VHH binders against p49116. Designs and how they scored, part 122

Target 1, 238 residues: p49116
Amino acid sequence: EGPLLSDTHVTFKLTMPSPMPEYLNVHYICESASRLLFLSMHWARSIPAFQALGQDCNTSLVRACWNELFTLGLAQCAQVMSLSTILAAIVNHLQNSIQEDKLSGDRIKQVMEHIWKLQEFCNSMAKLDIDGYEYAYLKAIVLFSPDHPGLTSTSQIEKFQEKAQMELQDYVQKTYSEDTYRLARILVRLPALRLMSSNITEELFFTGLIGNVSIDSIIPYILKMETAEYNGQITGAS
Key: E = the ipSAE of ESMFold2; O = the ipSAE of OpenDDE; V2 = 0.75 times the mean of E and O plus 0.25 times the DockQ between their complexes.

## First folded at step 7 (VHH)

Design s74 (framework vhh_ozoralizumab_d1; at its last look DockQ between E and O 0.73; V2 from the best seeds 0.00; counts 0 for: pae E 8.1 > 2, grease 25.9 > 24.2)
Fold by ESMFold2-Fast, scan of step 7:
Structure s74 (fold): chain B 238 residues (1-238), chain A 119 residues (1-119)
Amino acid sequence: as target 1 above (238 residues)
Amino acid sequence: EVQLVESGGGLVQPGGSLRLSCAASGFTFSDYGMYWVRQAPGKGLEWVSGISWSGRYTKYPDSVKGRFTISRDNAKNTLYLQMNSLRPEDTAVYYCATHYVGDYPEDYRGQGTLVTVSS
C-alpha cells in the first residue's frame, strides 16, 4: 500500500576488504565481488514485496537477475571499489594468459568485449549522475522482471515492477521537472545489462569459487542466511 | 526526523543578487537529488531548479536559466541557490525540496524563505 521501497533500501554501502594489497590479486577481487553480491542479495531479501512472493519465486527471480543486480552494484560502488583499478588488474591477468598461450584468442576477445561493455555502462551511469534513490529503483525494476522463463506469480511480479517504474518516474519528474527525457535516458541503459554474460561476470569476479559451482547454484543458500551471517559476509567480520 | 531549513531570503532591488541556503538533516543527503520550488503571491508552485546527488547534473527552466545557479555541499548537508539579475517576477517564497521515501510525504519541503524583488 505504501511505497515499494523504504529509506533503508536507498542506502547501499559497500565495505571493502582492508587493507588493500599493493598489487590486486584474484583473492582480493573475489572477496570484494562476494561482498557486493551478498550486499545485493541482502538488499533484495529485505524488500517486503519480495518476501511476499515466497521462497521459490524469490530464488527464481534472483537466479535470473543476479548478474544485472551485480552490474548495477558495480556501477553504484565504482568509486568505493576503485573499479577501474580492479578492471586494469583483470586485463593484466588476461594479458599474462595470452603471453603464456593459456587462452584462445576468441575467448580473450569475448572477455575484453565484456569488460568494454561494463566500462561503457558504468561511464553512462556516472555521466547521468545516478543517485541512491535511482539505483534502488533500477535494481527493483530488474528484480521484479516478470518476463523470465519458468516464473509463477508473473502478474504480481509485473505489478511490483510497474510500481517501481511509477515511483522512479515520480522521483525524476519532481527532482528534474520539465526534463522529460532523463527517465528515458536512464531506462534505456537497462537492456545492456541483459546482453552481458553472467558466465563471463563469474569468471572475471568469482574465480575463487570451488570448481564449477555457479553463482546461480548457491543463490538459494545465500537467500536463506540469517541476518548475522549476511552481516559477516558484507563486512568480512566473523 | 527529516528537516529542511531555508535561509537567505530578503528584500532586493531589481538587478540584484541573493544566495539561498538549505540545511538538510535526518537523512543521507548525498543519496538524493534536490530541488528548489517557489510560490509567488496568489499563484501555484513553480519548479525552479534541480541538482543530482554529486552536483554534476543540473536543470533549469528557461525563466531562470543563465540567472540562477543551483549547487550543493554534501560534506555540509547544504543546498544552495545563487540568484543573479533578479526581476520583480522572481518575488516568491522559495522552498528547498526532496522526493523522500519513508514516513514523510514524498514531495517533502521546508518552511520556505521569502524573496521580494522591488524598487
Scores: ipSAE 0.785, ipTM 0.909, lowest interface PAE 0.9, mean pLDDT 88
Fold by OpenDDE, second read of step 8:
Structure s74 (fold): chain B 238 residues (1-238), chain A 119 residues (1-119)
Amino acid sequence: as target 1 above (238 residues)
Amino acid sequence: EVQLVESGGGLVQPGGSLRLSCAASGFTFSDYGMYWVRQAPGKGLEWVSGISWSGRYTKYPDSVKGRFTISRDNAKNTLYLQMNSLRPEDTAVYYCATHYVGDYPEDYRGQGTLVTVSS
């Protein structure tokens, strides 16, 4: 068996909708998020080990970890996305919701805390100066998590996760030999991903685009999209 | 997954009354404002009523004000629309929808229930 990831899996280029509006509206935010989601899922699909698990297992894995993958993607693409500006816009919308009594105080608190956690996570990743290889391996570790309920082929998934971890270790040791504890510092960030609500993420980033359709329900379709269809989706307006 | 299921539609004569219901699931109903929209044949979506998460505040357009009453039962995860003094112009598919981040009436609505007002 060869390596889990190749150099082709390191590339993770998000293209934002153009032109950027003066005011970041919900549509722009949702479109941007959708592009990132598609990019993330198709990244996963491009991994031979992922393909080897079969369609059903693949779908189950992505359903289980899409929020974590998406969040890592947000961190990785934070500058390109102007994530801080997007989040500020979302907060402004929440303020309006408060004024109009659209959301309960408890819900506002939950959403604001989620935004805070998201910002802190992305900031922490930026401070660590995570590179493209490290992000790729982290995403792989998250993707091939065997501890999600209802998964099949858990032994194989675990093997792939171990490969990802080992390859990351080798990469960090080789590239950052002077920083003995870099690997540990990177890996200890992963638990923060599990604290983030997929429901809140979906509400914040996808409500204006997918309507009453859940991310969970569209995952199988995204994974089956052809390249041309995918390209059309990410370049089109919703 | 957010689900909204409308019911209570039907055929009524002008001046009649109907009460629509919307059963909500897949989210904490009590945390969100709700609203009704309708779509008449050949026309776009029209907002017809809104209610805050707590039920303390309600809003209506002039077209239905005084005739329609929106209410909610958070314990039952149900939204209601009492429609009185119905007119032929009220004929439409009525949809229940949630207030999430942003204002998009097309988002998170059910399949709708048909209300036909005719002699």
Scores: ipSAE 0.361, ipTM 0.728, lowest interface PAE 0.9, mean pLDDT 90
Fold by ESMFold2, look of step 10:
Structure s74 (fold): chain B 238 residues (1-238), chain A 119 residues (1-119)
Amino acid sequence: as target 1 above (238 residues)
Amino acid sequence: EVQLVESGGGLVQPGGSLRLSCAASGFTFSDYGMYWVRQAPGKGLEWVSGISWSGRYTKYPDSVKGRFTISRDNAKNTLYLQMNSLRPEDTAVYYCATHYVGDYPEDYRGQGTLVTVSS
């Protein structure tokens, strides 16, 4: 019966490719994003409740929520990643596409709105000073969401989500006892994650590394990787 | 998943014509500009033609201008390259590609279609 998460699940250390290039490029951005993706998938796989759901359910859950989990990871690691600098570099590259009429006005609007929403989300999380425990529980709430279409075992998933919510509530009330509305302020940020586009996330962060395949198609292979292979991916040595 | 499938390559005599097609799927074709690139044996990639998302603007290097015509049919998700007055130096594998945010068309190229111009 124990707690949903242990102290092991609070540790979430992203190691950036080194050295950081003087001028950011798509390869650096894609390697950095890939490290975060694999770290997030390893984190999810390490949770006993996730392991208990079985392989088919695990794959379905991660396919449904990977973009939300990735976006929480971006917010948590925004300083380490220099995310604001990465997004500025992407905007500069996009400006050339506008000048060359390479993208329709509708697509440009969609991409720029997504970048703005991502910047706003990360800034709001930084202003709330979300700690590592809170991030871990928020990731668990997102991971164990029973309302994604096509899931099996939804009643068990809902029970795990309720447990994550209860443990977050207990943590916040104990740790931030004088901040009566902290839990509410944190939880009202979660709906913004559902509105983030996985297609645009792939275009922004994964175009140069994954090639022409979607993250959705490689998730089963990432989840089946042994621990040594995960560590090789997140260290990214050339 | 983005897919680009080139077709229409083959053997043609100098001075001949050939029309290449590229069937696109897995993305909103009409939102993106498209390119043809080619790779001659032992050489790097050479940009051959570009077309804007709407089809209104086209662009060619001097080496093919006046001989090649790029076009697109956004209703059919298809890109075309009409190649006229072919020369032996046009021999290459031809790839179609899409412009994406990072401007890296090699990430979205298909298998290519071989064009051989020889007697």
Scores: ipSAE 0.012, ipTM 0.516, lowest interface PAE 8.1, mean pLDDT 83
ESMFold2 (binder alone), look of step 10: mean pLDDT 84; pTM 0.854
OpenDDE, look of step 10: ipSAE 0.328; ipTM 0.699

Design s75 (framework vhh_ozoralizumab_d1)
Fold by OpenDDE, second read of step 8:
Structure s75 (fold): chain B 238 residues (1-238), chain A 119 residues (1-119)
Amino acid sequence: as target 1 above (238 residues)
Amino acid sequence: EVQLVESGGGLVQPGGSLRLSCAASGFTFSDYGMYWVRQAPGKGLEWVSGISWSGRYTKYPDSVKGRFTISRDNAKNTLYLQMNSLRPEDTAVYYCAKHYTGFESWDYRGQGTLVTVSS
């Protein structure tokens, strides 16, 4: 059996909406986030091992880990997205909500903590200078997580995860041989992804774009979407 | 999943009254400010009322001020709109919507309830 990932899976290019507005608005943020989400899902779909699991299992996996994949995508594309600016804009809008008494203190705290965790994670990944190969393998490890409830084919999923881990190990050993603990250092960042709420992520990045439909509910449609159709939507929206 | 279900609409004569309700689920209702919006035939969405998460603060546009009253019961996860002195121009589909982290998005609304004011 061949490798889990190929060089084609390393490429992860996000195209931002154009033009960038003078002031980041909810539409720009949501569109940017949607593009990242679609890119992430289609990336997963492009993995032969993922395809081998079948549609039901694929959907379940993505439903379970979309927030983590999205977050890794944010970290990877932070510069292209100007993530710090986006987050600042979100915080600014949150401040308005506070001033207008539109959110409870408890909710404000939850949202602010989430933003902080997200920023911290992305900063930590930047400090580690994670490369495209490492990101690809990390995403694969996250994608093929067998520990989510309700999954079928958990043994197969685990095998794919192990394969991803082994390939990452080999890559790190080859590329960063002078850094003995690099593998451990980058893997130890993954638990932080589990601290983040998918609900809050959805509220922050996807408000106003998909109506009252949840990310969870649209994942099957995204996974069935043709790449050409996706590209067409991106070009049409620009 | 966020769910908002509007009810209470119907046909009323000018000068009549209606009370709309919105049942909320899929989120902590008491954490969010809520809104009523409406869409008249051939027109865009119009904001008609807002209430803070606690219910302490309310606001209205001039078009409905003094006639409409928004309220909420956080224990019942329900939003209300008391509409008095209804006018033909109030004819519209009425939607409830929740606040989202500083964004007012009318896309997060229910199916709406039709209010028709006619002689």
Scores: ipSAE 0.684, ipTM 0.868, lowest interface PAE 0.5, mean pLDDT 91
Fold by ESMFold2-Fast, scan of step 7:
Structure s75 (fold): chain B 238 residues (1-238), chain A 119 residues (1-119)
Amino acid sequence: as target 1 above (238 residues)
Amino acid sequence: EVQLVESGGGLVQPGGSLRLSCAASGFTFSDYGMYWVRQAPGKGLEWVSGISWSGRYTKYPDSVKGRFTISRDNAKNTLYLQMNSLRPEDTAVYYCAKHYTGFESWDYRGQGTLVTVSS
């Protein structure tokens, strides 16, 4: 059988909205995050193995893992997004909210811990100098996770995950032949993605865009989008 | 179509230096780690060095560690191998390589450039 991903699936290029404003605002952050989310969903739906699982399974997989895919995308596109600048602005806002008593101390603590976890994850990936091929296959490993509650076709999903793991291993072993532990260093980063709350991700990056509508509720619509409609979302031109 | 074109080889005396170049085209160079391999006369392929996409992570076997330096220029789609303190046993055809995702081969390499260390 052919490879799980082609070179076109390795390419993951985020187009940012107009130059970053001098003062960051919720609108810019939400638009940037939405573009990344839509790019991530379009990436997933373009994979032949993913299409072969069928619409119901596709929707269930993406609903279960969108936060993990989004977080990997944040790490991969951190420089393009100026993510460190965005996170610093959010932290400053949260610290001011503590002083002004606008948010509960417990909630602010949860959100700050989430930001810390995100920063540590992105820093770990940067230190390992993860490339586009490695990111594509880490996203595939996350996407084809057979262990989420409520999934059907779990044996087929597991086979695609194993294929992703095998192809990543072949790449790492050939590219970094004398580094016997590189693959292990990369893979042990993945469990941290499941410890991060999708609700807090929604609050940080999608406030003002989705309102009271959850990301879970819009995923089926994104996956069914025609190419022109999808392009309108990622470029803001529809 | 993926293409890798090596250059910079030649004849040098032991203790000399050479810098090899590899011009890459047909794929997004910065999305992939790259590596160098060599084939000495009558021998199989030997992995020489690997480099991550940004150039920050590099790896070498003990046989060349401290003598060879791999680097890349993503703006120019070019991979380099700086070879110092060359030894007769470094005589080989040197290939730059990219991982190949096709079913026919898991390695993609160019035509190579000959390095001869003698005299």
Scores: ipSAE 0.700, ipTM 0.877, lowest interface PAE 1.2, mean pLDDT 86

Design s76 (framework vhh_7n9e_1)
Fold by ESMFold2-Fast, scan of step 7:
Structure s76 (fold): chain B 238 residues (1-238), chain A 119 residues (1-119)
Amino acid sequence: as target 1 above (238 residues)
Amino acid sequence: DVQLVESGGGLVQAGGSLRLSCAASGFTFSNYAMYWGRQAPGKGREWVSGISWKGDYTAYASSVKGRFTISRDNAKNTLYLQMNNLKPEDTALYYCAKHYTDLWPSDYWGQGTQVTVSS
């Protein structure tokens, strides 16, 4: 009963560390990414339907889809983050690593392919001019994915995903009434999110937060944080 | 100024134990994941173990899993590595660091502490 998402779930405001350093470094990149990750987790747990699935199911869903949520967040916040500048700095670092013989060519190729996929995804979303409501529903569609291994409440998850799809359709048809194929163009972008390696995302953006543990191992802890702890993480306050 | 000072290394016989310490200063230790790495003679740096900023999550290289335990004391700004069942292959200079990966090598390495395991 009622809409899956409220106007509160459309508001998605990333606060960047200030000031931006003259030369980008791994600390600034990881802090920026961590703020976005915590903002994304706080967004997910604020959805009543998400809470209704129960703690074990909630944790399993976010463990499975955090990289997709994070990537959608990168696309949505690309301008606030100066993401193109961050990715250029990473590319420059990788090119220097080739010259200094610090990384194998195969390893660099693997990471560069990931960056190119990310850039292509963010560019496609920018070209479509995806708005805040559309991002909120795309995140909900990704979050309520019933097809991840090990899920137990798959019929309920599927119903919430269908509700997200229906509400996105209603929104797009009402708001972009003259663009008959807009919904299709938006939805065909989603499969690309699953082609991006969560391991490479962790290594590029989260080494400063998690070291050599995985994000999925930390997610149960993050989801149990109090609102004040989330606010501290997303603003950089102690 | 960021400083990392390792200690606790030494000469030990195979099957023995050592506990390494890393004293951190010049940054808010409790805000950062920390790592132990090592460099054996004639080899590059190898990641050994990592620990999250609160100490609730740890990871280990397959070669040391089950033998080494990483821990931290955020009140003392100190990182530890408990090394049990030491093997000659563990002989290396051991470093602590923050932000050590092959994609993001750290500039914040200590001088290291030498561990030598005799057969």
Scores: ipSAE 0.137, ipTM 0.505, lowest interface PAE 3.4, mean pLDDT 85
Fold by OpenDDE, second read of step 8:
Structure s76 (fold): chain B 238 residues (1-238), chain A 119 residues (1-119)
Amino acid sequence: as target 1 above (238 residues)
Amino acid sequence: DVQLVESGGGLVQAGGSLRLSCAASGFTFSNYAMYWGRQAPGKGREWVSGISWKGDYTAYASSVKGRFTISRDNAKNTLYLQMNNLKPEDTALYYCAKHYTDLWPSDYWGQGTQVTVSS
């Protein structure tokens, strides 16, 4: 067997809607988020090992880890997508909702904590100066997680995850030989992804802004769509 | 009509400081998040800094963190950008913009103020 990932899997280029508006509106934010989601899922789709698992298992994997993949994508593409601006806009929206008494105190706390965790995670990744190869392997480790409920072919998934981990180790050892603990520092960031609510992520970047969006229901469609359809937008009405 | 008017730009030497202002009118300033962007010659628009409507949340591009400070005075309908330790790479047209959170989009932006940092 060859390596799990190739150089082609290192490329992860998010194309933002053009032209950039003089202001960020809900439409722009949601379209940007959609493009990132599509890119992330299509990235997964491009991995031969992923393909080898079959359509049903593939879909189940993505459904289980899309929030983590999306979050890693946010971190990786934070500069290109102006994530800080997006978060500011979202906070602004929430504050307006608070003023209008649309949210309970508990809900406000949950959402704000999630935004904080997301921001801190992305900042931590930026501080670590994670490169494209490392991101690719981290995404693979997250993708091929066998511990999600309801998965089939868990033994095979575990093998793929192990390959991803080994390849990451080899890469870090080769590229960052002077930093003995870099691998450990990188891997210890992954648990933070598991603490993030997929529901809140969905509400913040999709449902909470423009209406109801079920990522779970859209995943099969995204996995089947053509790359040229990245310009599409997940839209909902509320 | 919504209007955003930037001021405070100019020529400054590397290591110097400038304070930009953005006067807002035609909307309830205190209800909206605002941000600064910039555009250098031959380059695309770049986000610089943002601030929530209340001012309790601020954000910065990595390239300006620690050097720039965004603030606002809602009583004066004014947005500010304090720029310290300026670098030649900060040379750009700086513009003020409103975050729009409503479902029906409308464009709001200023004409910008030129910042030039010499070596």
Scores: ipSAE 0.016, ipTM 0.286, lowest interface PAE 7.1, mean pLDDT 86

Design s77 (framework vhh_7n9e_1)
Fold by ESMFold2-Fast, scan of step 7:
Structure s77 (fold): chain B 238 residues (1-238), chain A 119 residues (1-119)
Amino acid sequence: as target 1 above (238 residues)
Amino acid sequence: DVQLVESGGGLVQAGGSLRLSCAASGFTFSNYAMYWGRQAPGKGREWVSGISWKGDYTAYASSVKGRFTISRDNAKNTLYLQMNNLKPEDTALYYCARYSTGEFPYDYWGQGTQVTVSS
C-alpha cells in the first residue's frame, strides 16, 4: 500500500570512533568499517518489505549483497569517514608490503585495482551530488536484487526492486525536474558495484576482526541482534 | 611540485623488446616505492609491477612475470621497465607512478607512454 521506504529509512547517520588518530591503524579502520556494516544491516532489517521475505531469504539476500550495500555506505559516508584518508593509509600499508617482500604481485595488483574501482565509484557519486533519498533507494535496489544464485522468493524480490526503482524515478523527476537524464546517470553507476570483490573489501576494512571470521559467517548473527545490541555496535557505547 | 615523465614506448612486433624510462623530479626519489601501471584500449587500469625504495624488492603481475623487469637508478632519479617477449595483449598506455601518502593513483601518475605490439 504505502511507499517501500519511510522517512526513517532515508535517515542514515554514521557515528565514527572519536577522536581520529593522527596515524591510522588497523583497529580504527576496522572499528569504523564495522560501525558502517552494522548500520547498513540495521537499516535493511528495519524495512517492512525485507522482513516480509522471511528469515532464510533475508540471510541469503544480505550475504549476496553486503559488499554492494557497504560500498554505497562508504560513498554516502565518505566525508564523515574521511574515506580518502583511510584509503591512503591502506595504500601506504601496501607500499610497505613491497618493501618487506610479503605479498605476491598478483595480490598487490588485486588490492590496487580494487582501491581504484572504489575511488572511481565514490568520486562519481560525489560528482552527481547524490542526496539521502537517492542513496536510500539505491541501497534498496541493490538489497532487493533477484538475480543472486540460491534465492527462493525471486518474484517477490523483483517486485520490491521494481517498486524501489519506480519510487526513485518519481522522486528524481519531481526534485530534479530540470535534469532529464539524472536518473539514467545514477542507475548506470550501479553495475560497477558487482565488479568489486567482497574478499578484497574484507581484507582492506575488516582485518582487525578476531578469529579470522568472514563477513558472510557473521551476517546471520548480526541480523538476529536486538536493537540495543545494534546501538552498542554503531555508537561504540559501553 | 612532483613530476614524472615516461619515455621509451613505441611500435614493436610480437616477441620484441622495449625499455621504458620514467624521469622523476620534485621529490626525494630514493624515499618512495614506485610502480608501473597500464591501460589497454577498452579496459580498466592494470597494475603491472612495483619496486621498493632501494630496489631490493620487486613484485610483478602474473601476466608479465618472467618477461618484464622493473629497476631503478636512485642516483639518476629514474625508474625503468625492461619489457621482453612482448605480446599483442601488452598493447597499452604505460604509466609510472610514485606511491605517496596522499591520494594515489590520481596525483602522481605521469602522462604515460604508448606501447603497441603488432602480431
Scores: ipSAE 0.023, ipTM 0.598, lowest interface PAE 7.7, mean pLDDT 84

Design s78 (framework vhh_7n9e_1)
Fold by ESMFold2-Fast, scan of step 7:
Structure s78 (fold): chain B 238 residues (1-238), chain A 119 residues (1-119)
Amino acid sequence: as target 1 above (238 residues)
Amino acid sequence: DVQLVESGGGLVQAGGSLRLSCAASGFTFSNYAMYWGRQAPGKGREWVSGISWKGDYTAYASSVKGRFTISRDNAKNTLYLQMNNLKPEDTALYYCAKHFTGYEWSDYWGQGTQVTVSS
């Protein structure tokens, strides 16, 4: 009975497409987001507890939580991605679309509200100075969510989530013992992830990549990828 | 090259116990999570239990939790399933697998072992 996560699960290194274009374009944004999504799914696949649940359960869990994992990844990798610059470019594009009447005002409002929520989430994580261990356990807590509809083996999933919570508490108490309320401030950020629309995330970050195919449709394929093929996706190597 | 050989099945009355074994060869057993699945007559394949590569994490289908115990011996390249308090509904052909997806077995190389539980 070892820990739920090992030191290898704390390391989360995003390799950005190079070179960064002088002007941000849809292709660069989609490739960057794709690399983060593949890295996030490979991270999940590497967890022994996740593997033990079996492929059908793995697929169901990731389909239910990929947007939460992706958003945590955006927050964790915000600096290396220059996320603030990407979001500013998206906002500028949306504002120009309003002026040219190219998109529905209602849809633009929904997308802008999503961007504001994403910015608020990333800002709150930055202000808390969440470290790599804390991000790893937060990702594990959202991954092992037993409360998604249609799941089987919910008691085992709940056990793994409780183990993640316990190990996070132990880590925070040993590392940040002087900050009595740190764990509570961290955990209270998680409910906001459930309120963010996966459809809007797909529109903002993946439209140039997936075309007519949803992220839900490609998740089983990503989870079945060979290690070499996966490594090609996260590094951009052909 | 990859081979999985299941054994230990048989006829047992309700409330009895059986221990299944799976002898693995042709791959580095200690590098893979392993699974037990089953198929009852006229039904699809059902995931029963899983175990991580080092054996420190296990998972069970709700229908068998508390009654079945999965374990492995990486030095002997062997996977086990201890089945206690067997019920007639546990009657099935039991399969050892490196990979389990829905109603299909990916990367399964064995013939399975039959477990029959009389009422």
Scores: ipSAE 0.000, ipTM 0.368, lowest interface PAE 12.8, mean pLDDT 83

